Miniprotein binders against Mucin-6 (MUC6). Designs and how they scored, part 98

Target 1, 185 residues: Mucin-6 (MUC6), of Homo sapiens (Human) (q6w4x9r395to579)
Amino acid sequence: GHCSLEGGSFVTTFDARPYRFHGTCTYILLQSPQLPEDGALMAVYDKSGVSHSETSLVAVVYLSRQDKIVISQDEVVTNNGEAKWLPYKTRNITVFRQTSTHLQMATSFGLELVVQLRPIFQAYVTVGPQFRGQTRGLCGNFNGDTTDDFTTSMGIAEGTASLFVDSWRAGNCPAALERETDPCS
Short names: E, the ipSAE of ESMFold2; O, the ipSAE of OpenDDE; V2, 0.75 times the mean of E and O plus 0.25 times the DockQ between their complexes.

## First folded at step 18 (miniprotein)

Design fn13 (from pn12 with R76K; at its last look DockQ between E and O 0.77; V2 from the best seeds 0.75)
Fold by ESMFold2, look of step 18:
Structure fn13 (fold): chain B 185 residues (1-185), chain A 83 residues (1-83)
Amino acid sequence: as target 1 above (185 residues)
Amino acid sequence: SDIEERLEREIEMLEKRLEELEERAKKGGISEDVKKLIEEARELVERAKEALEEGDLFTAAVLLIRAWLKLRKAAKLLAEEEE
C-alpha cells in the first residue's frame, strides 16, 4: 500500500483515494496494531502565506513509546532533542540519505517512508500487506474500498474530507472548517 | 515514567532556547514575524506542560515537537535578519 503527501495540500490514500486539505496542525497519517509500541506516523502542516489555503508540509514524525523521529527539511531530531547525522539507526529503524534531495526511513515492521526535501517537501508512505485492513488515519483504512476511506478517529465514515481530516488532529489546534468559507476561492 | 522524564528534559531544553530568544526579542530590532514565532512556541510549551501534568503524554510530545519547529524557524529568520 502507498500513501502520498504532495504539492503542499494533496493526499492520496492507501486505497488510491485523492483529496486535499488546508490546515495548521499535526495530523495522524497512520496508526496500526502492526506498528510496535503504539507507533504513529504523523504530518505537521503550517501556514505558508496569508490565506488559510496557503499551508505546507513542514515535517513528518514517527512517534512510539520507544522512538521519536522528526524529519524536517533541514534536519532529523530524535528522543533527546539533538539533530543527528545520517545514517541514524535503532534496532528497528534506519534513517538514511537516499540522494541529495531524498531521505528514507526503513523499518523492520513493514513501514517505509521516503521524504523529498527539495524542491517541495513531500512524503511517500509504503506499508506491507500485513497492514491491509489494519490502518487508520489520513492515509485511510487500506481495505480496497474508497467509499469508507474518510473514517474518523471515532470510527465514523464521513462524506467530506474536512470532517475526516479534523478528526485526525493531534494536540490542541483549531479545526480546519474555516477553510470552507474562503470567499476568494 | 521513562517517557515522562524524557518529556521533562525536552521541556527544559526548549525553555532554555525560549529564554535566549525572548531576551533577544526584548532588545528590539526583531521583525514581527520572528516575535510571533517565539510567542507561539512559548504558548505551545506551556500547553505541553499542562498536558504532561494531566498525564496526556502523547499530546505533550506533539506540542513540544510543534514548539521546536517554531523555534527553529524563528532562529533561522533571526540569523538571516542579522546578516
Scores: ipSAE 0.674, ipTM 0.847, lowest interface PAE 1.1, mean pLDDT 83
Fold by OpenDDE base, look of step 18:
Structure fn13 (fold): chain B 185 residues (1-185), chain A 83 residues (1-83)
Amino acid sequence: as target 1 above (185 residues)
Amino acid sequence: SDIEERLEREIEMLEKRLEELEERAKKGGISEDVKKLIEEARELVERAKEALEEGDLFTAAVLLIRAWLKLRKAAKLLAEEEE
C-alpha cells in the first residue's frame, strides 16, 4: 500500500483514493496492530499563509512507546535529541538520506517512509501486505475498497473527508476543510 | 514511568526555550508572526502538561512535538529579523 501527502493539502490513501483538506493540526496517518509498541505515523500541518487554504505539511512523526522520530524540513529529532548526522539507527528503524532532497525511514516491521524535503515538503508512506485491512488513519484502511476509506476514528464511514480528517486529529485543533480532488487533474 | 519522565524533561526544556525567546521578543522590532508562534507554543506546552497530569502520555507527546516545531520556526524567523 502506498499513501502520499503532496502539495501541502493532498492525500492519496493506500487504496488510491485521492482527497484534499486544509488543516493545521497533527493527524494520525497510520495506526495498526502491525506497528510495534503502539506505534503511529502522524503528519503535522500548519498554516503557511493568511488564508485558510494556505496550509502545508511541516513534519512527519513516528511515535511509539519506544521511539520518537520527527522529520522536518531542516532536521530530524529523536528520543535522544536532534540527530546531527545520518543514518540514525534504532533496533527496528533506520533513518537515512536517500538523495540530496529525500530522506528515508526504513523499518523492520514493514513500514517505509520517504520524505521529500525540497522544494516542497512531501511524504510517501509504504506498508507491506501484512497491513492489509489493518490500517487506520488518513491513509485509509488498505482493504482495496475506496468507498470506506473515510472511516473515522470511531469506526464510522463518512461520505466526505471533513469529518473523517477531523476525527483523526491528535489534540484539539481547528477543523479541517475538505475538497474531493484528483491530484492528477 | 520512563516515558513520563522523558516528557517532563521535554517540557522543562521547552519552557526554558520559551522563556528565552519571549525575552528576546520583548526587545522590540519583532514581527507579530514570531510573537504568535511563541504564544501558540506556550499554549501547546500548557496543554501538554495538562495531558500529562491526566495520564494521557500520547497526547502530551504529540502536543510537545508541535510546540517544539513552532519554537524552532520562531527561532529561525527571529534570527532572520535580528540580522
Scores: ipSAE 0.815, ipTM 0.915, lowest interface PAE 0.5, mean pLDDT 93
ESMFold2 (binder alone), look of step 18: mean pLDDT 83; pTM 0.812

Design fn14 (from pn12 with R76L L77R; at its last look DockQ between E and O 0.60; V2 from the best seeds 0.73)
Fold by ESMFold2, look of step 18:
Structure fn14 (fold): chain B 185 residues (1-185), chain A 83 residues (1-83)
Amino acid sequence: as target 1 above (185 residues)
Amino acid sequence: SDIEERLEREIEMLEKRLEELEERAKKGGISEDVKKLIEEARELVERAKEALEEGDLFTAAVLLIRAWLKLRKAALRLAEEEE
C-alpha cells in the first residue's frame, strides 16, 4: 500500500483516493495496531504563500511510546528532541540518506517512509500487506474501497475531504474548515 | 514515567533556546517576522507544559514538535537577515 503527500497539500490514500486540503496543523497520517508502542505517523503543514490554499508539508513525524522522530523540511532529523547524524538506527528503525535529495526511514514492522527534500518537500508512505484494513488517518483505511477512505477519527464516513481532514488534527489546532476557499465537489 | 522525563528534557532544551532568542529580540535588530515566530514558539511551549501537567503526553509531544519547528524557522530567518 502506498500513500503520498505531494505539492500544495495533495494526498493520495492507500486505496488511491486523491484529495486536497487547506490546513496549517499537525495531522495524523497513519495509525494502526501493526505499529509498535502505539505508533502513529504524522505530518505538519504550514502556510507557504498568501492564500489559504498555499500550504505545504514542513515535517513528517513518527511518534510512539518509544520514539519521537522528526524529519524537518530543513533536513534535520531528531529523536525525542535530540538531533541525529545519519544514518540513525534504533532497534526497529533506520533513517538514512537514500540519495542527495531523498531520505528514507525503514522499519522492521512494515512501515517505510521516503522523504523528498528538494525541489519540494514531499513524502511517500509504504506499508506492507499486514496493514490491510487496519489503518486510520489521512492515508485512509487500506481496505480496497475508496468510498469509506474519508472515515473520521470518530469512525464516521464523510463525503468531503474537509471534515475528514479536520478530524485528524493533533495538538489542539484550530479548525481550518472556515478558511477553505475551494469547497469539495 | 520515561516518556514524561523525555518531554521534560525537551522542554528544558527549548526553554533555554527560547530565552536566548527572546533576549536577542529585546536588544533589537530583528525583524517582526522573527519576533512573531519566537512569540508563537513560547506560547506552544507553555501550552505543552500545561498538557504535561495534566498528563496529556500525546498533546504535549505534538506541541513541542510545533514549537521546535517555529524556533528552527526563526533561527534560519535570523541567520539569513544577519548575512
Scores: ipSAE 0.729, ipTM 0.875, lowest interface PAE 0.9, mean pLDDT 86
Fold by OpenDDE base, look of step 18:
Structure fn14 (fold): chain B 185 residues (1-185), chain A 83 residues (1-83)
Amino acid sequence: as target 1 above (185 residues)
Amino acid sequence: SDIEERLEREIEMLEKRLEELEERAKKGGISEDVKKLIEEARELVERAKEALEEGDLFTAAVLLIRAWLKLRKAALRLAEEEE
């Protein structure tokens, strides 16, 4: 399964359903029993301009009971503070520079993350087949059915992205706004 | 717990950094954007403290991460404005 966060406001689920939203919160991208220690992958969005449509991804976060990995445009922060040099290694997670503009987080439990730092901060999530039908969050449920990808945190399937996205907020943040999906994105 | 203690240390660290930035911002000539970022960070830290007191460690951690990002952004912009 491949999930992408591109262009500041575009998401493509594991089931390849594209949608767009504008929000300035932290959102759960991926929760799954397959992630150890109650792990979750999250995306942090913020305002990039004055209008509601001017939002952007500013960080990707992996958080569990054991690990904290924050990948931002300029720095990687961990449980031990800021990591100014890579690779960073834990027992089952490795963060390293893939290219001059890309970072990668590799894990032993079937989660892979590639983050494009420049010119646009973008993220690409890959999960193994063991995650099929066992994922929740903005990346969807990875069950091969796009029609139920907008399942809220309460298990309700929504027809539009707005309520779906808002249900996956972490913390008390402003509500997201649904926009038209750009098929070319 | 170990997690709770870690979060408490993070709060202390962020509060210290927040104080430093607030003091620098008082010198004048600082943009409203930077001031707003600092204020937002302060609010997030306070909310994190409340979450921690309530035992919601996950929410606390999430809020602190966002606070950190706000402060980092503020610091970078402030440095540019002071040049």
Scores: ipSAE 0.804, ipTM 0.911, lowest interface PAE 0.5, mean pLDDT 92
ESMFold2 (binder alone), look of step 18: mean pLDDT 84; pTM 0.825

Design fn15 (from pn12 with L77I E80R; at its last look DockQ between E and O 0.56; V2 from the best seeds 0.74)
Fold by ESMFold2, look of step 18:
Structure fn15 (fold): chain B 185 residues (1-185), chain A 83 residues (1-83)
Amino acid sequence: as target 1 above (185 residues)
Amino acid sequence: SDIEERLEREIEMLEKRLEELEERAKKGGISEDVKKLIEEARELVERAKEALEEGDLFTAAVLLIRAWLKLRKAARILAREEE
């Protein structure tokens, strides 16, 4: 299963359903019982221009009870707030430079993340077949049917990306002050 | 718990950086764009502290990530402005 986050805030789900959204929050890309320690893969989007419709990926995050790995668009990798030198290895996760422009996070639990650092910060998520029918989030449910890929965090299948994406915001999206500066956050 | 201790340490580190930048902003020499980023990061840290106090460790972690990213952006802009 392949899910991609590409320039212009484009997403393609594990079932190959493409969509675009505009928002400046943290979003759940993937949750699954296949991820150990209550793991979740998340994406952080921020403004990339003066228009509210110009948003882009600024970080990819893997969060579990053991790890809080952040890969930022300025090419810093942290775990639990501390910068790490590559290659970086935990028991289940290895982060390394795949090429001069790409980082890879490989795991023992069937999740692979490839991050393109330049020219445009993009992410490519690959999961093994054990994830089929067991995923939730912006990458869809991986059940082979695109008609329900826009399933919200409450389990409701929506016909539009906007309601679906908004349901997957994480971390209590920004307070009113931040909303006054960016109505999409 | 171990998770709570890690989050508390991260908050301490971010607050130290915030205090340095906030004092610099009071003295001038920081653009409005950087000042706004610092203010946004402070709000995120304060909300993370509230979430941590309530035991909502997931929310605290996510808010601290966003605060850290805001401060990184501020640092990049500051580096350009000092050239």
Scores: ipSAE 0.781, ipTM 0.895, lowest interface PAE 0.8, mean pLDDT 86
Fold by OpenDDE base, look of step 18:
Structure fn15 (fold): chain B 185 residues (1-185), chain A 83 residues (1-83)
Amino acid sequence: as target 1 above (185 residues)
Amino acid sequence: SDIEERLEREIEMLEKRLEELEERAKKGGISEDVKKLIEEARELVERAKEALEEGDLFTAAVLLIRAWLKLRKAARILAREEE
């Protein structure tokens, strides 16, 4: 399964359903029993301009009982709150520079993350087949059915992205706004 | 717990950084953007403290990360404005 966060406001789920939203919160991208220690992958969005439609991804976060990894445009921060030299290794996670503009987080439990730092901060999430039907969050449920990708944190399938996205907020933030998706973006 | 103690240390660290940035922001010529970021970060830290008191460690951690990002952004902008 491949999930992408591109163009500042575009998301493509594991089931390849594209949608767009504008929000300035932290959102759960991926939760799954397959992630150890109650792990979760999250995306941090913020305002990039003056209008509500000017939002952008500013960081990707992996958080579990044992690990905290924050990948931002300029720094990688871990449990101690300090920027780390790469490569950074834990018992089952490695963060390293893939290219001059890309970072990669590799894991032993079937989660891969590639982050494009420049010119646009973008993220690409890959999960193994063991995650099929066992994922929750903005990346969807990875069950091969796009029609139920907008399942809220309460297990309710929504027809539009707004309530779906808002249900996956971590911490109380302003509500997100749904916009039309441009598949060519 | 170990997690709780770690979060408490992070709060202390962020509060210290907030204090430093707030003092620097009192100087003339500092943009409203920086001041706003600092204020938002302060609010997030306070909310994190409340979450921690309620035992919601996950929410606390999330809020602190967002606070940190805002402070880092504020610091970068402030550094340029002070040049």
Scores: ipSAE 0.811, ipTM 0.913, lowest interface PAE 0.5, mean pLDDT 92
ESMFold2 (binder alone), look of step 18: mean pLDDT 84; pTM 0.823

Design fn16 (from pn12 with L77Y; at its last look DockQ between E and O 0.70; V2 from the best seeds 0.72)
Fold by ESMFold2, look of step 18:
Structure fn16 (fold): chain B 185 residues (1-185), chain A 83 residues (1-83)
Amino acid sequence: as target 1 above (185 residues)
Amino acid sequence: SDIEERLEREIEMLEKRLEELEERAKKGGISEDVKKLIEEARELVERAKEALEEGDLFTAAVLLIRAWLKLRKAARYLAEEEE
């Protein structure tokens, strides 16, 4: 299964459903019982232009009880806040530079991440067939059906990408869709 | 726990870096954009400390990642401003 995060805040799920969103938060891309130590793959988005409607990927994060690997758009790879020289290896994870423009995180548990650093910071997530039907997050549920890929963190299928994406926020970020009504205006 | 100890060490590292940048900000000569990034990073670290105290290790880790990214951005802006 393949999930992609491309310029313009475009996402394509494991079931090939494309969508776009605008938000400046950390989002859960992928959770699964197939990831060891309660692992999760996350994406960090930030404002990329003068318009509030333009956001871009600035980092991809793998976090588990054992590992915290951050791959940032400025080419710095960290584990637990400490910058690492590539190639970097743990027991189950290897991060290395594949080309002048691409980094790869390979794992023993069926997750592969390829990050394009230039010209645009983009990420490509590949999971093995053991993940089928066992994923949740922005990359969808990997069940072969695009109509329920917008399943929220509460298990509700939504009709809009915005509500779906906001449900997968991590780290207590404000919702991007709702605005308080000012009674004086 | 091992996770808790790692988060505490990361908080200490980020606080040391924050103190350095906050002191530089008080001396002047840095942009409001950089000052805002430093302030946002401080807020994230303080919230991470609260989450850690409450035992919410996942939230603490996420907040520290965001703080670290804010500080990296501040460092990049500072390098651009010195040129």
Scores: ipSAE 0.659, ipTM 0.839, lowest interface PAE 1.2, mean pLDDT 84
Fold by OpenDDE base, look of step 18:
Structure fn16 (fold): chain B 185 residues (1-185), chain A 83 residues (1-83)
Amino acid sequence: as target 1 above (185 residues)
Amino acid sequence: SDIEERLEREIEMLEKRLEELEERAKKGGISEDVKKLIEEARELVERAKEALEEGDLFTAAVLLIRAWLKLRKAARYLAEEEE
């Protein structure tokens, strides 16, 4: 399964459903029992301009009971709150520079993350087949059915992205605005 | 717990950084953008403290990360304005 966060406000789910939203919160991208120690992958969005439609991805976060990894445009921060030199290694996770503009987080449990730092901060999430039908969050449920990708944190399937996205907020933030468009447009 | 203690240390660190930036912001000539970022960060830290007191460690951690990002952004903007 491949999930992408591109262009500042575009998301493509594991089931290849594209959608767009504008929010300035932290959102859960991926939760799954396949992630150890109650792990979750999250995306941090912020305002990038003066209008409500000017939002952008500013960081990707992996958080579990044992690990905290924050990948931002300028640095990687871990459990101690300090920027780390790459490569950074834990028991199950390695963060390293893939190219001059790309970072990669590799794991032993079937999660891969590639982050493009420049010119646009973008993220690409890959999960193994063991995650099929066992994922939740903005990346969808990875069950091969795009029609139920907008399942809220409460297990309710929504027809539009607005309530879906808002249900996956990891803090009290302003509500997101949706505009369903092609991420490639 | 170990997690709780770690979060408490992070709060202390962020509060220290907040104080430093707030003091710098009082000197005048600082943009409204920087001031707003600092204020937002302060609010996030306070909310994190409340979450921690309620035992919601996950929410606390998330809020602190966002606070940190705000402060880092503020610091960058401030540095640019001082040049």
Scores: ipSAE 0.801, ipTM 0.911, lowest interface PAE 0.5, mean pLDDT 92
ESMFold2 (binder alone), look of step 18: mean pLDDT 83; pTM 0.803

Design fn17 (from pn12 with L7I A61S; at its last look DockQ between E and O 0.64; V2 from the best seeds 0.69)
Fold by OpenDDE base, look of step 18:
Structure fn17 (fold): chain B 185 residues (1-185), chain A 83 residues (1-83)
Amino acid sequence: as target 1 above (185 residues)
Amino acid sequence: SDIEERIEREIEMLEKRLEELEERAKKGGISEDVKKLIEEARELVERAKEALEEGDLFTASVLLIRAWLKLRKAARLLAEEEE
């Protein structure tokens, strides 16, 4: 399964459903029992301009009981709150520079993350087949059915992205605005 | 717990950084953007402390990460404005 966060406001789920939202919160991208130690992948969005439509991805975060990894445009911060030299290795996770503009987080448990740092901060999430039907969050449920990708944190399938996205907020933040648009447009 | 202690250390670190930035911001000539970021970060840290007291370590961690990002941005912008 491949999930992408592109263009500052576009998301494509594991089931290849594209949608757009404008939010300034931290959102859960991926939760799964397949992630050890109650792990979760999250995306941090912030306002990049004056209008509601001017939002952008500013960081990707992996958080578990064992690990905290924050990938931002300029720094990778871990459990100690300090920038680390790359490659950074922990028990099950390795973060390294893939290219001059791309970082990669590799794991032993079937999660891969590629982050484009510049010119636009973008993220690409890959999960193994063992995650099928066992994922939750903005990346969807990875069950091959796009019609139920907008399942809220409470298990309710929504027809539009707005309530779906808002349900996956971590922390109290302003509500997101949604538009269903093709990320390629 | 180890996680709780880590969170507490992070709070202390961020509070220290907040104080430093707030003091610098008082010198005048600082943009509203920087001031706003600092204020937002302060609010997030306070909310994180509340979450910690409630035992919601996950929420606390999430809030602190966002606070940290805002402070980092504030610091960068402030440095540019001081040049």
Scores: ipSAE 0.795, ipTM 0.907, lowest interface PAE 0.6, mean pLDDT 92
Fold by ESMFold2, look of step 18:
Structure fn17 (fold): chain B 185 residues (1-185), chain A 83 residues (1-83)
Amino acid sequence: as target 1 above (185 residues)
Amino acid sequence: SDIEERIEREIEMLEKRLEELEERAKKGGISEDVKKLIEEARELVERAKEALEEGDLFTASVLLIRAWLKLRKAARLLAEEEE
């Protein structure tokens, strides 16, 4: 299964359903019982222009009880906020430079992440077949059916991307606060 | 716990970076965009401390990641504006 985060906040789910959203928060991209230690893959979006409708991907984060790996536009940061030289390896995860413009996070549990650093920060998530029907988040449920890919964190299938995306915010995200200076909020 | 101690160390590191950037902001000649990023990062660190006190280590970690990203953006913009 393949999920992508591209360009102007475009997402394509594991079931190939495309959508776009505008938000400035951390979002759950992928959760699954196949990820060890309550692992979650997350995407961080931030304002990229003068209005709230101009947002872009600024980091991809893998967080579990064992690991914290932040891949930003300029560097990889782990566990205590220190930038790490690549390759970086844990028991189950290796992060390395794939090319001059791409980084790869490879894992022993069937998750692969490729991050394009330039010319635009983009991310590509690949999961093995063991994840089929076992995923939640912005990348959808990987069940072969696009009609329920907009399933919220409460298990409700929504007809719009915005309600679906909003339900997957992580942390105490102040989305309303971050829109207070934009009359289009 | 090991995770809790890691979060505490990250908070200490981010607070030192915040103090440095806040002092640079006091000099003046700094854009409102940079000031906003520093203020947002401070708010996120304070929220992370609250989450840590409540034992919500996941939320604390997420908030610190967001704070770090905002501080990094603030420092980059500050360097560009001073040139």
Scores: ipSAE 0.607, ipTM 0.804, lowest interface PAE 1.3, mean pLDDT 83
ESMFold2 (binder alone), look of step 18: mean pLDDT 84; pTM 0.819

Design fn18 (from pn12 with K36E E40Q; at its last look DockQ between E and O 0.66; V2 from the best seeds 0.75)
Fold by ESMFold2, look of step 18:
Structure fn18 (fold): chain B 185 residues (1-185), chain A 83 residues (1-83)
Amino acid sequence: as target 1 above (185 residues)
Amino acid sequence: SDIEERLEREIEMLEKRLEELEERAKKGGISEDVKELIEQARELVERAKEALEEGDLFTAAVLLIRAWLKLRKAARLLAEEEE
């Protein structure tokens, strides 16, 4: 399955459902029992322009009981707050420069992340078939059905991207109701 | 726990950076944008400490990542202002 974060505001789920959103928060992209040590892949979005609706991806994070890997927009990779030189390797994760414009995080557990650094910071998530039907988060549930990809953290399929996205916020950031939002998202 | 100890170490590191930048901000010569980033990072660290005290290690970890990102942006803008 393939999930993508493109253009600062666009997401395409594992089931190929496109949507966009604007927000200033950390969001859960992917959780699954297939990720070791209670792992989660997350995306950090922040204000990128003058208006509230101009937000963009500023980091991608892999967090588990063993790892806290941050790949930042300014090309710094950290683990638990400490900057690392590439290639960076643990027993089950390797982060390396794939090309002059792309970084890759490869894992032994079926998750692959490719980050485009320039011209725009974008992310491409690939999961193996063992994840089918066992994912949750902004990348959807990977069940082959686009009509329920907006399933919230409470397990409810929603009709709007806004409610779905807000349910996947991490780290106590304000809900969209608590700030002006772009109604088209 | 081991995770809790790692988070405590990160908090100490970020607080050291915050104290340095906050002192710099009191002396002036820092733009309002940089001051706002420093204030946002302080708030995130304080909320991370509260989450840690409540045993919510995941929330604490996420808040510290956001604080670190704010401080990195502040450092970049500060370098540009010194040009």
Scores: ipSAE 0.764, ipTM 0.882, lowest interface PAE 0.8, mean pLDDT 85
Fold by OpenDDE base, look of step 18:
Structure fn18 (fold): chain B 185 residues (1-185), chain A 83 residues (1-83)
Amino acid sequence: as target 1 above (185 residues)
Amino acid sequence: SDIEERLEREIEMLEKRLEELEERAKKGGISEDVKELIEQARELVERAKEALEEGDLFTAAVLLIRAWLKLRKAARLLAEEEE
């Protein structure tokens, strides 16, 4: 399964359903029993301009009971503070520079993350087949059915992205706004 | 717990950084953007403290990360404005 966060406001689920939203919160991208230590992958969005449509991804976060990995545009922060050099290695997670503009987080439990740092901060999530039908969050449920990707944190399938996205907020943040999906994204 | 203690240390660190940035921001000529970021960060830290008191460690951690990002951005912008 491949999930992408592109263009500041575009998301493509594991089931390849594209949608768009504008929000300035932290959102759960991926929760799954397959992630150890109650792990979760999250996306941090912030306002990048004056209008509601001017939002952007500013960080990707992996958080568990054991690990904290924050990948932002300029630095990586971990449980032990800021990582000034890569690669950073834990028991089952490695963060390293893939290219001059890309970072990668590799894991032993079937989660892979590639982050494009510049010119646009974007993220690409890959999960193994063991995650099929066992994922929740903005990346969807990875069950091959796009019609139920907008399942809220309460298990309710929504027809539009707005309530779906808002249900996956971590913290009390402003509500997201649904926008038209760009088919070219 | 170990997690709780770590979060408490992070709060202390962020509060210290907040104070430093707030003092620098008082010198005048600082943009509203920087001031807003600092204020937002402070609010997030306070909310994190509340979450921690309630035993919601996950929420606390999430809020602190966002606070940290706000402060980092504020620091960068402030540095540019002071040049």
Scores: ipSAE 0.808, ipTM 0.912, lowest interface PAE 0.5, mean pLDDT 92
ESMFold2 (binder alone), look of step 18: mean pLDDT 84; pTM 0.817

